# VH-VL binders against Integrator complex subunit 8-like protein: the designs that were tried, part 35

Target 1, 198 residues: Integrator complex subunit 8-like protein, of Dictyostelium discoideum (Social amoeba) (q54vk3)
Amino acid sequence: MNKIFGVKIDSQQKKRQQSNKNLTVFNNGRYLIYIGDIHFDRKFHREALRYYLLGCGLETAFYSDPVKTSVTNSKYLTFLSRRIFDCFYFLRAPMQAIVVSQFFGNLNQTCLVSFKIIQEEYYQLDTNYFQYIWELPLLEILLTTFTKQKDLKKIYLINQIISNPIINENNHPDIRKNFIKNTKHNFWKAISSNYLLQ
Below, E stands for the ipSAE of ESMFold2; O stands for the ipSAE of OpenDDE; V2 stands for 0.75 times the mean of E and O plus 0.25 times the DockQ between their complexes.

## First folded at step 16 (VH-VL; framework fv_refanezumab)

Design w5 (from v3 with heavy chain T59I; at its last look DockQ between E and O 0.50; V2 from the best seeds 0.00; counts 0 for: pae E 2.2 > 2)
Fold by ESMFold2, look of step 16:
Parts: structure tokens; sequence; C-alpha cells
Structure w5 (fold): chain C 198 residues (1-198), chain A 119 residues (1-119), chain B 112 residues (1-112)
């Protein structure tokens, strides 16, 4: 019971939950998110981010079966995306914030907030996270910005991404859905490695 | 084999236009970009820009942002350079060169197209 | 823009001898993140398009003879032909691709 990770809520554990009101084991993920909110309101963004990642991961069973689960289906990640965005922004991780803006579910809002970040922070955007951009308008904003700066290396990286057939706007919707799902999964794995395991 | 074949030489008067073609074969056209490079008679090489052959996004060097237009016909794996309002100073050999989106140089070049503007 | 300056403008070398061509950039073309020099060398024979010889300052393109070698770092680079052959008569260009590509003015190599 004194284990934070690896909890998987299923029907068998829910039956034991109903008989053991002293222990709310099925509330661990939501409890961690609540702790995250407390830290966020106190402006402790690193701690808030850690608890958000832990809590969302437990609620989706991502850490217990990361190969099979899709973080894209998590209502908690969509709900928390704006808070996680703020955490990355205030932690001086602007490229990670740009990636998270794609989770907002509103492309116009995604482009608006990301354009402002790109104008302010283009010189320090982490190129390791370019691979996690799936919205073509964001890639075009990046390309335009780096073209103005004549930053050939970053221009090449963006051109490699936009030349990949898997992000073609004419692909079958299932192909696009799978690409986004896999990209979100890989991004979540990367930020978990960088912000939970360190 | 990977090959770029360009259209033949052109003789034009000032004020006319010309369209140089560059047909690719032996590779997937849309996986690589296309450079355009100019060489005036007896002069060195001058990079004009490139085009992303998948998206059709051109980038022009500063001196080539006006009368020079890059375009594509992906159905026949062909890139085009169009020069409008030709001037005598446009007399040159124009090369296309395959662009690898990595850290390598221009590995495959077309044979060149001489455009002569007499006046 | 990064200006590339070659020396000499013209070079005459006897068959079988060593030829050396220098190239200097107006700013460093060494990228600190990967410690690579974004510098290439091209050969252009009369009536032909340029041919890529060297990239990354020192890496030979496939099919280029071992007698061609590149060296240098930062702003100063050298192309060396260890044993000149008749087929090597050409104009040689250095080119940076750290930013908008620019070429040196060329070096004409002739048999002495």
Amino acid sequence: as target 1 above (198 residues)
Amino acid sequence: QVQLVQSGSELKKPGASVKVSCKASGYTFTEYGMNWVRQAPGQGLEWMGWINTYRGYPIYADDFTGRFVFSLDTSVSTAYLQISSLKAEDTAVYYCAKLEWGDYGMDVWGQGTLVTVSS
Amino acid sequence: DIVMTQSPDSLAVSLGERATINCKSSQSVLYSDNNKNYLAWYQQKPGQPPKLLIYWASTRESGVPDRFSGSGSGTDFTLTISSLQAEDVAVYYCQQYYSWPTFGQGTKLEIK
C-alpha cells in the first residue's frame, strides 16, 4: 500500500475500495494532482509539475503499462495542459511549453501563445523537442522565425519534419490520430525522464 | 542512378522571361530539397536559394527575392526556376542541386542551363 | 553573410606533387553543440557542374580518391591533393553551410 507508482485501479481493487473506507487508495492520482495545485498556487512550479506528471500518470496507468496506453485519451492531461504549460514557461522551458500548447484543443489559442513565446525566446528553444510538434502552423511559425535569423541548422531540422509524409494533411484521419498519439506518448516519456527521474 | 536533367540553353532579349526546368530521377523527389545556384561567365558560384519539394516552400537568398521564382510539378518530379524582366546581368549558367536536409553539401547537380540575355 | 576567401586565386603544380588550397571564413563555421565545421569543398572542371569532394571540413564524399583531403577548423581550412594527376585540373571552391550558403571565389589549379 505504501507504493506511489504502479497502482492500477481495476474492478477488483474497486471492490476492496468499497470495503475499506479508511484507505482511499484509488484517490492517489487525484490526490497528487490536488497537491500539484497547492504547489502551483504557491508558485512552486517544479514541484507542481512533478505532482501533475505523477498524478496524471497514475490515473491513466501510463507508468504501469506505457507501451499500451495513450496519454492522448487522458481527460486529466487535457484538463491539466494549461497548468503544465505554465509550469514549463516559468521553469524557463519554453520549447516544452510550446509542445504542451498543442494539447489545448484550440489551434488558434495554441498558435497565439506559442507565437509570443517564439518571438521572445527563439534563441534558446531546445531543438530536442522540435520532433514533438505536430501542428503545421506551429512548424511554419518556427520556420519563418529561423529564416529571418538565417539559422540554417534549425531551418534544416524543421524542413526534415515538414517533409515527413506521416504529417501530411491529406492522410487518412486514423493515420494522423496515430501519429499524434505516438508523439504525445514519446513527449510524455521524455518529460517524465527529465522532470520526475531527476 | 540519381540524376538531375535540366532544360536546354536559352537566348533571350532584355525584358523577356525564361523558365528553366530540372527533372529529377533515381530518388524520391519529395524527400529532398532543391537548391538553385548561379554562375555568371568567368565568375564563381552564387547560391540563389532552395525550395522544399514536399511543401513547395521556397527560401531565397537576399539578392534573389524579386524577379526569381522557384516552383514545382511533383507529378513529373520537376523543379522550375522562372526569371522575369530579364537583364543583361542575368546572363549565367543556372544549376539545380539536390538538397539533403542534413549537414551535408550539395551532392548531386544538374548539368546547368545557360541563359544568355543579349543587350 | 559569411564571406569565404580562398588563396591562391591560381596555382600551378607539377604532376605527382602536392597541391594546397586555403580557405578562410569571415566568422567561425564551427558549431559548438556538435563540434563540427560546416565547410565543404567542390571541384569544377571546364564545362561541367561542380562536384562535391569534402564535407564537414575533412570527410570525403563517396567515390572521391584518397589523394583529396581536407583539414582545418573554425575559420581556416585547407584542401590538399597529395599527388596531383592530370584529371585534377579544375577550379576548386570552398563553401560554408553554417548560415546561408556562400562560396569562396575559387582557385584555379593547373599543371605546371
Scores: ipSAE 0.506, ipTM 0.780, lowest interface PAE 2.2, mean pLDDT 86
Fold by OpenDDE, look of step 16:
Structure w5 (fold): chain C 198 residues (1-198), chain A 119 residues (1-119), chain B 112 residues (1-112)
Amino acid sequence: as target 1 above (198 residues)
Amino acid sequence: QVQLVQSGSELKKPGASVKVSCKASGYTFTEYGMNWVRQAPGQGLEWMGWINTYRGYPIYADDFTGRFVFSLDTSVSTAYLQISSLKAEDTAVYYCAKLEWGDYGMDVWGQGTLVTVSS
Amino acid sequence: DIVMTQSPDSLAVSLGERATINCKSSQSVLYSDNNKNYLAWYQQKPGQPPKLLIYWASTRESGVPDRFSGSGSGTDFTLTISSLQAEDVAVYYCQQYYSWPTFGQGTKLEIK
């Protein structure tokens, strides 16, 4: 099932995920991720997603500043990003999946996978998650698609986002980095609230 | 001061082309879109379309496809309207207007450019 | 496209009196998500570009005198000038931006 979008999952990520399964039962966050994996393998994607979110939450809680994405937290989330992406996809939450695709660490793969989703699922993309897109190419794909579909409200919304100077590639790298960090944090907070309370 | 300054009046023959310019100042050009509005003599206002100034992506109203082209020169904060194969019915004042994406209407207008098409 | 219809086409009002212009849209321009009416009013004097007066149906643009007010919701809107001044002689347009922008046909306001 890992072939859904022709995206080669980094073999290193798989190895690290396996190694993380063996790590100490005493890390509650990692244990929850392990439980998530079990549910995922059984195709219980909703349950899997919940455990992944809980696990991620605990791992981030280890750091006193939830806004500061530590290197450790970033790596941890990267390993889980594909699984979480798949969960959203199978749960018919395509916009959440598109947002998570930005965590793949490869812009080309992100765009390819998201392009396919956008083309197939443009009519059910939740606009509440548009604010969590920071990759300009994704915004352009969305804009183009909604223009073709004459979805005027979404056209306005995407144009507003894409014209925000904070996401401009010409900005100082630190400004963009901080924006992305905050956006990531807000996204995880939002999805945790929405999916853990249901 | 935020302002839009358009090029001067044009007199053209049928079949000719015209290019109207709209230069923006006093704000970040790429943060806001640019509308184009037509007003025939003694008539009302007609929205022609807009262009996203960040990426140069134009949207045209249904009645303004084909002969009408929006373009940009971001280096000089200028938007352009080109009309090809001019007709007598194209005689009008053309306005550029700053586009706030879905929120505030058109708050800043150019002074307008009269294009007269006459044989 | 949303059709905007103004009434009347022309209006003559005495100085100091109230002027009222109506605008109707062919469909609602109220957005349910934010409960805002995507409607604007413009003033155009001869030889000048339009000037934004009101946006969101009732919010005055900066620098617009208090005598100008917008009201209405859904499909029916009104521009009111509480006390007409000589400088208010102009053509007024309503405009929706809920969809592809469309304007009313305009109302010519003159002094009686």
Scores: ipSAE 0.605, ipTM 0.823, lowest interface PAE 1.0, mean pLDDT 88
ESMFold2 (binder alone), look of step 16: mean pLDDT 92; pTM 0.927

Design w6 (from v3 with heavy chain Y104W; at its last look DockQ between E and O 0.74; V2 from the best seeds 0.67)
Fold by OpenDDE, look of step 16:
Structure w6 (fold): chain C 198 residues (1-198), chain A 119 residues (1-119), chain B 112 residues (1-112)
Amino acid sequence: as target 1 above (198 residues)
Amino acid sequence: QVQLVQSGSELKKPGASVKVSCKASGYTFTEYGMNWVRQAPGQGLEWMGWINTYRGYPTYADDFTGRFVFSLDTSVSTAYLQISSLKAEDTAVYYCAKLEWGDWGMDVWGQGTLVTVSS
Amino acid sequence: DIVMTQSPDSLAVSLGERATINCKSSQSVLYSDNNKNYLAWYQQKPGQPPKLLIYWASTRESGVPDRFSGSGSGTDFTLTISSLQAEDVAVYYCQQYYSWPTFGQGTKLEIK
């Protein structure tokens, strides 16, 4: 179970899932995660995703600035990233899955699973989510794939993103960090709007 | 004023190499790609490929792989086209043209560089 | 690759008269998601580089006279010069950028 594309769920995610089962109902955010896990285990991926997103929303609501990712929010997203990735994958939302793969905390794993998805699902990647890719290797994989397919529209979109100076790895670390932080926030906001209102 | 200025005409023998330059001015060079287009004497226009001026990634049309190389010198806002092992059929005017990633046509062109290959 | 075919190859029109050039693509250059035709028209005068006239099939480039207009959708496109001027003598090219850019063979426009 939970092996997609050969990526192993990290021990922290397992601990998080185990911890969620022991949480009191009064911790609404964590409780929603637990409910999400129940649905996930039952292969109700759409329902699972909804509860995970709701849980995320509640966790972020504890902070006055939703754009600021606290340590708590970061850990929360890290623990859920694999499950959310799986949900998008099974829901045939490959571009959303690729975006979430950036939360794995391991660039090699991110590239490996996303490479496979891109190669298999290049024809149905939702361009609306290209803007939420910040990892250069992913952008390069996309560019290479779309170039091979001679998909000029997507090539142009990726070239716009990859040519943004803010994504440059040579930038001051704080600039890139802030950009990624904001991009993450915008992504979660977008998917929450799209999937919670459906 | 936005403009592209290319290097002068070249006369080469078969088997030689040529390097055409295209200098951009009036805009941020790295924000826009650069196309290369070939036009043989009395013939139509042929897209050769483009280069991402920020990352330096070249893309070549199928007929322009191998002997054709796109390169950059961003410090002087210049794109280059190098053709090696020149053939008589390479005789043409070569144009650089600004590429906007927002999906419109080539809005700014260089004046063209005539490359003549003759024995 | 998408093949672009222009008609006619050459055209002679009297001053002040309408000039019409047609362009056909081997497949549709219309994107369904944004409903835009990825087609451009260029003018090339002798000894000069091409000049962009029309993009998105019907949008005039800045500085292009109003007498130039583009129309059509899908696979059939037309460039129209409502009243031919002496300075309009040139070769005109259509170009698609739906996929790898390809040009029509060109239409030579002369004064009758």
Scores: ipSAE 0.730, ipTM 0.877, lowest interface PAE 0.7, mean pLDDT 89
Fold by ESMFold2, look of step 16:
Structure w6 (fold): chain C 198 residues (1-198), chain A 119 residues (1-119), chain B 112 residues (1-112)
Amino acid sequence: as target 1 above (198 residues)
Amino acid sequence: QVQLVQSGSELKKPGASVKVSCKASGYTFTEYGMNWVRQAPGQGLEWMGWINTYRGYPTYADDFTGRFVFSLDTSVSTAYLQISSLKAEDTAVYYCAKLEWGDWGMDVWGQGTLVTVSS
Amino acid sequence: DIVMTQSPDSLAVSLGERATINCKSSQSVLYSDNNKNYLAWYQQKPGQPPKLLIYWASTRESGVPDRFSGSGSGTDFTLTISSLQAEDVAVYYCQQYYSWPTFGQGTKLEIK
């Protein structure tokens, strides 16, 4: 793992934690997310991303606990999504940014920002992340773009995804909700593996 | 086990329409696409396009975007090719072929349907 | 579109001898990410639909005899029948699936 930057704690809180100071601070996922925000505000996007992923990872036992992962998605990752999107954008990771745009909670905004990225970056989108797209309008934008380019391999990947009954927009809401939840969990697990190990 | 069975030969006049059927069996119809391929008499093979059988989304090769229409009836696992305003140059054998959304060739073909357009 | 050109247009080979059919694409059909050539070979006997023989340039389809082999990379590909049998009389087509599928013009194989 990368070295974790130290945190400032007020003197009263530090005194109460002296008996387990280093373990509590470095193993407190909430505090690592705060450090991520500090780096983000200074425009250190790679460091910000790593702290966000490490902090949320610690809260979820690195996404091995589905209950804690669901809570962390609701409490932190959804609200961090715009900052994490910016991190991926400035780190030149456009497909990951497109996936994160789905966390915005506003499909119109998701489609607007992702359409621009797709039109400008289609030739370098990482196909390993196509499986994490759950919004049919995004898949249709990708399919239209790759059809114009006659990119058969990417067309096949998108067709395979849109042919899966689990992604059907007309499924019972419980089926769709569970699919989106599991896809979110798998995405964060994959992202954490890729970006915390580099 | 996997099989595609097409409708019988057609003899048509110029300007008429024809609808070729391709009935699938032995696999889950909506999990695989369907190609259409044309072969004029004594000529080679020409890919016409495909249809996504789950969504019903057709894709046509550039030369086939006008008078050629792909459609489906998923309740009977059947794909259709409709050709309108038939011309003599449309005389050919028309094949359907199962499309795996993976990266390899057409493994299952229908027996072909001869469409003859004659004055 | 990627144009596929086969040579020769027709070929006569004695039983038991080697037959070689060449196929050239106007653009590379090698996908650098997976290092695979997106090329297939089909056999078509009179009155029958095409039958898939080879895909990924060199992988034999199930049930295809060992005497059929494919080789080549990028833009130049070869189908080889190591010991011609009477049942191998057919037209052979190469086909790329790197982009919108296109077929070669065909090579007619006959017994000498």
Scores: ipSAE 0.577, ipTM 0.810, lowest interface PAE 1.8, mean pLDDT 87
ESMFold2 (binder alone), look of step 16: mean pLDDT 92; pTM 0.928

Design w7 (from v3 with heavy chain G105A; at its last look DockQ between E and O 0.25; V2 from the best seeds 0.47)
Fold by OpenDDE, look of step 16:
Structure w7 (fold): chain C 198 residues (1-198), chain A 119 residues (1-119), chain B 112 residues (1-112)
Amino acid sequence: as target 1 above (198 residues)
Amino acid sequence: QVQLVQSGSELKKPGASVKVSCKASGYTFTEYGMNWVRQAPGQGLEWMGWINTYRGYPTYADDFTGRFVFSLDTSVSTAYLQISSLKAEDTAVYYCAKLEWGDYAMDVWGQGTLVTVSS
Amino acid sequence: DIVMTQSPDSLAVSLGERATINCKSSQSVLYSDNNKNYLAWYQQKPGQPPKLLIYWASTRESGVPDRFSGSGSGTDFTLTISSLQAEDVAVYYCQQYYSWPTFGQGTKLEIK
């Protein structure tokens, strides 16, 4: 995956993978992530994704408010974002992958990887996940691509999202921050529901 | 008060160009899109397209590609419609209409600009 | 594109009487996710721009008199004026915004 998109593996993710091997069974969330890594390495992406989602769920549940992005939760999710992205990609869920790319912590990398996916997979992007895009550059890429492809329905939908004042970069930082937090939470909830119950 | 004020009537010859302006006031211009609607004399309403006022990205209906150009000047909260290579069939009243975010009903309209194309 | 068809094309109603205008869409404009009909009604008086009357099929725009009401769901919609007033003489348009906006052909309402 990384070679295909030209995205460098995050050093923090490598550190996490190494640390996961030393985790005690009593840390259930991190242990599940470790199991996810094992499945991932064996190219069992569906199983890997399930364990990653379960692990993330437990880690977030450890905190009283899953909507509140603690530094710990944010950092933890950053470690997993690349693997989860790969899982969605290999599972032919490109729109979910695009959403997860927003967790990479680097907008340029996010746009680069997502641009490629959008260009190659525009015809099968699940519109149900458009609502979880908060980066304006990604919305613009989508809009441009769908315009080129004359997909009027998706053009209309993206315009609805991109025209929402709440995602305006000129808004007070706290407004945007809260919106992003809620959007992240809703996204994880949605994918957990869809993939853990299957 | 939210309002849209358009430029005055235009009389043009075939082949000429016209630029209609739509000035917005009473709201944040860049937070809402702008529709353009055409109405030929004695005819119904026809949606031409819209422009995203945040990024200036236009979307055109299929029948309004090529000779029709949407543009903005955000510094003065104004949207523009330019029509090039005018034809007799372009004779119509042109309206700008504000997008209601979320539902896209057109809640505020300009007064309209009559463009007459005659030899 | 979704085609909107109004009926009748013209209507004459006596003052104080009920006026009914119908609108049909070629496909459903009901969005399943929020259970809302993406349909609006506009009033256009001679020499004036259209004015929004109803949105979401049945919600009156601010300042619109109570005698105006919208009903219907899916593909069939109705605008009703319970008691026609002289100032209600106009052309009425239905419009869907489920997809790219399209208008009905309009209904001319006159006093009988």
Scores: ipSAE 0.528, ipTM 0.772, lowest interface PAE 1.0, mean pLDDT 88
Fold by ESMFold2, look of step 16:
Structure w7 (fold): chain C 198 residues (1-198), chain A 119 residues (1-119), chain B 112 residues (1-112)
Amino acid sequence: as target 1 above (198 residues)
Amino acid sequence: QVQLVQSGSELKKPGASVKVSCKASGYTFTEYGMNWVRQAPGQGLEWMGWINTYRGYPTYADDFTGRFVFSLDTSVSTAYLQISSLKAEDTAVYYCAKLEWGDYAMDVWGQGTLVTVSS
Amino acid sequence: DIVMTQSPDSLAVSLGERATINCKSSQSVLYSDNNKNYLAWYQQKPGQPPKLLIYWASTRESGVPDRFSGSGSGTDFTLTISSLQAEDVAVYYCQQYYSWPTFGQGTKLEIK
């Protein structure tokens, strides 16, 4: 069927394939992200997530520099953040969803969405992902919530994290940016390990 | 050598205020929290709460909200406990104790500060 | 809140003999995720602050003599002094840190 979306998308995809003829035979990265979107639209969140992670991995395979690889992975995670958030939410991985909400580029929205998740799911948040929170307001929401529950184990963990000078929001911008960049990369490695290799 | 040195004993009348100090040395003050613990005469130990020394975030046990205030002066590595509107039942020894986040209980204690509240 | 109950309230033990102090929590202090018991033992001598002896139920703090040992799991815990010495006369407290810290009422240990 010749619909405006179908004609527009097909023309763009065909042009991209022809311009990279020698590479497109073996380059599945952007195609895999597109397949991820198809699975996402069909509510197949596990497959969507898998294709997003695999596609992003293939797009970085041509970079030899570790810094460029880290930056490129961060850009794709940011680009896909709302979809990856939904994947984690519906896969019952709420802490991973909270981490991804930090990529939305709007701290107010990040806090609103994460506050709701924390109030609903605090008892089963995976503490292994607490290290990937770089926004102090999210750590404060977690601390307040666990304090109400008198969950000393999680309170201690949050206090360890907020006492580390590296997450100080008033650090020099270069230090702050580098910390966030490295944290995004380490999160990417963790979810790839857990959701591609599982 | 890790040490917590508290201010001297206090004799107060009901309705007064007192401020107990706890000066830390031998470690990075902001890396560890600070507990406050009360011991009434002839009685056991009662946890009052703690303060995060890097952020200045206090946490109070249920019975210690309102009249009890934890504070800091990080420039001199000192934590403070202030008790307002003193009552006779506030008569106790007050201890500070270093809080290591995540590993184990209170490993280093101050010598204690006796606060006596009497007419 | 988790209530900690010690027994006995006091005991007298001959020098060189074994002393045993029991501590019971109103709910488990074993955290299943890391399989650790969130329990500590303290010694308090007259006019002195409490001194940490044991944490994680059985781990001896640095500088604590080998005669002190901790055991137990879940809700039932024991502090054992294998060969009592004169300097061990004190009040002993158990304390949980699974939730808001709470202490047992204390056990006075005396020499017979």
Scores: ipSAE 0.567, ipTM 0.793, lowest interface PAE 1.7, mean pLDDT 86
ESMFold2 (binder alone), look of step 16: mean pLDDT 92; pTM 0.935

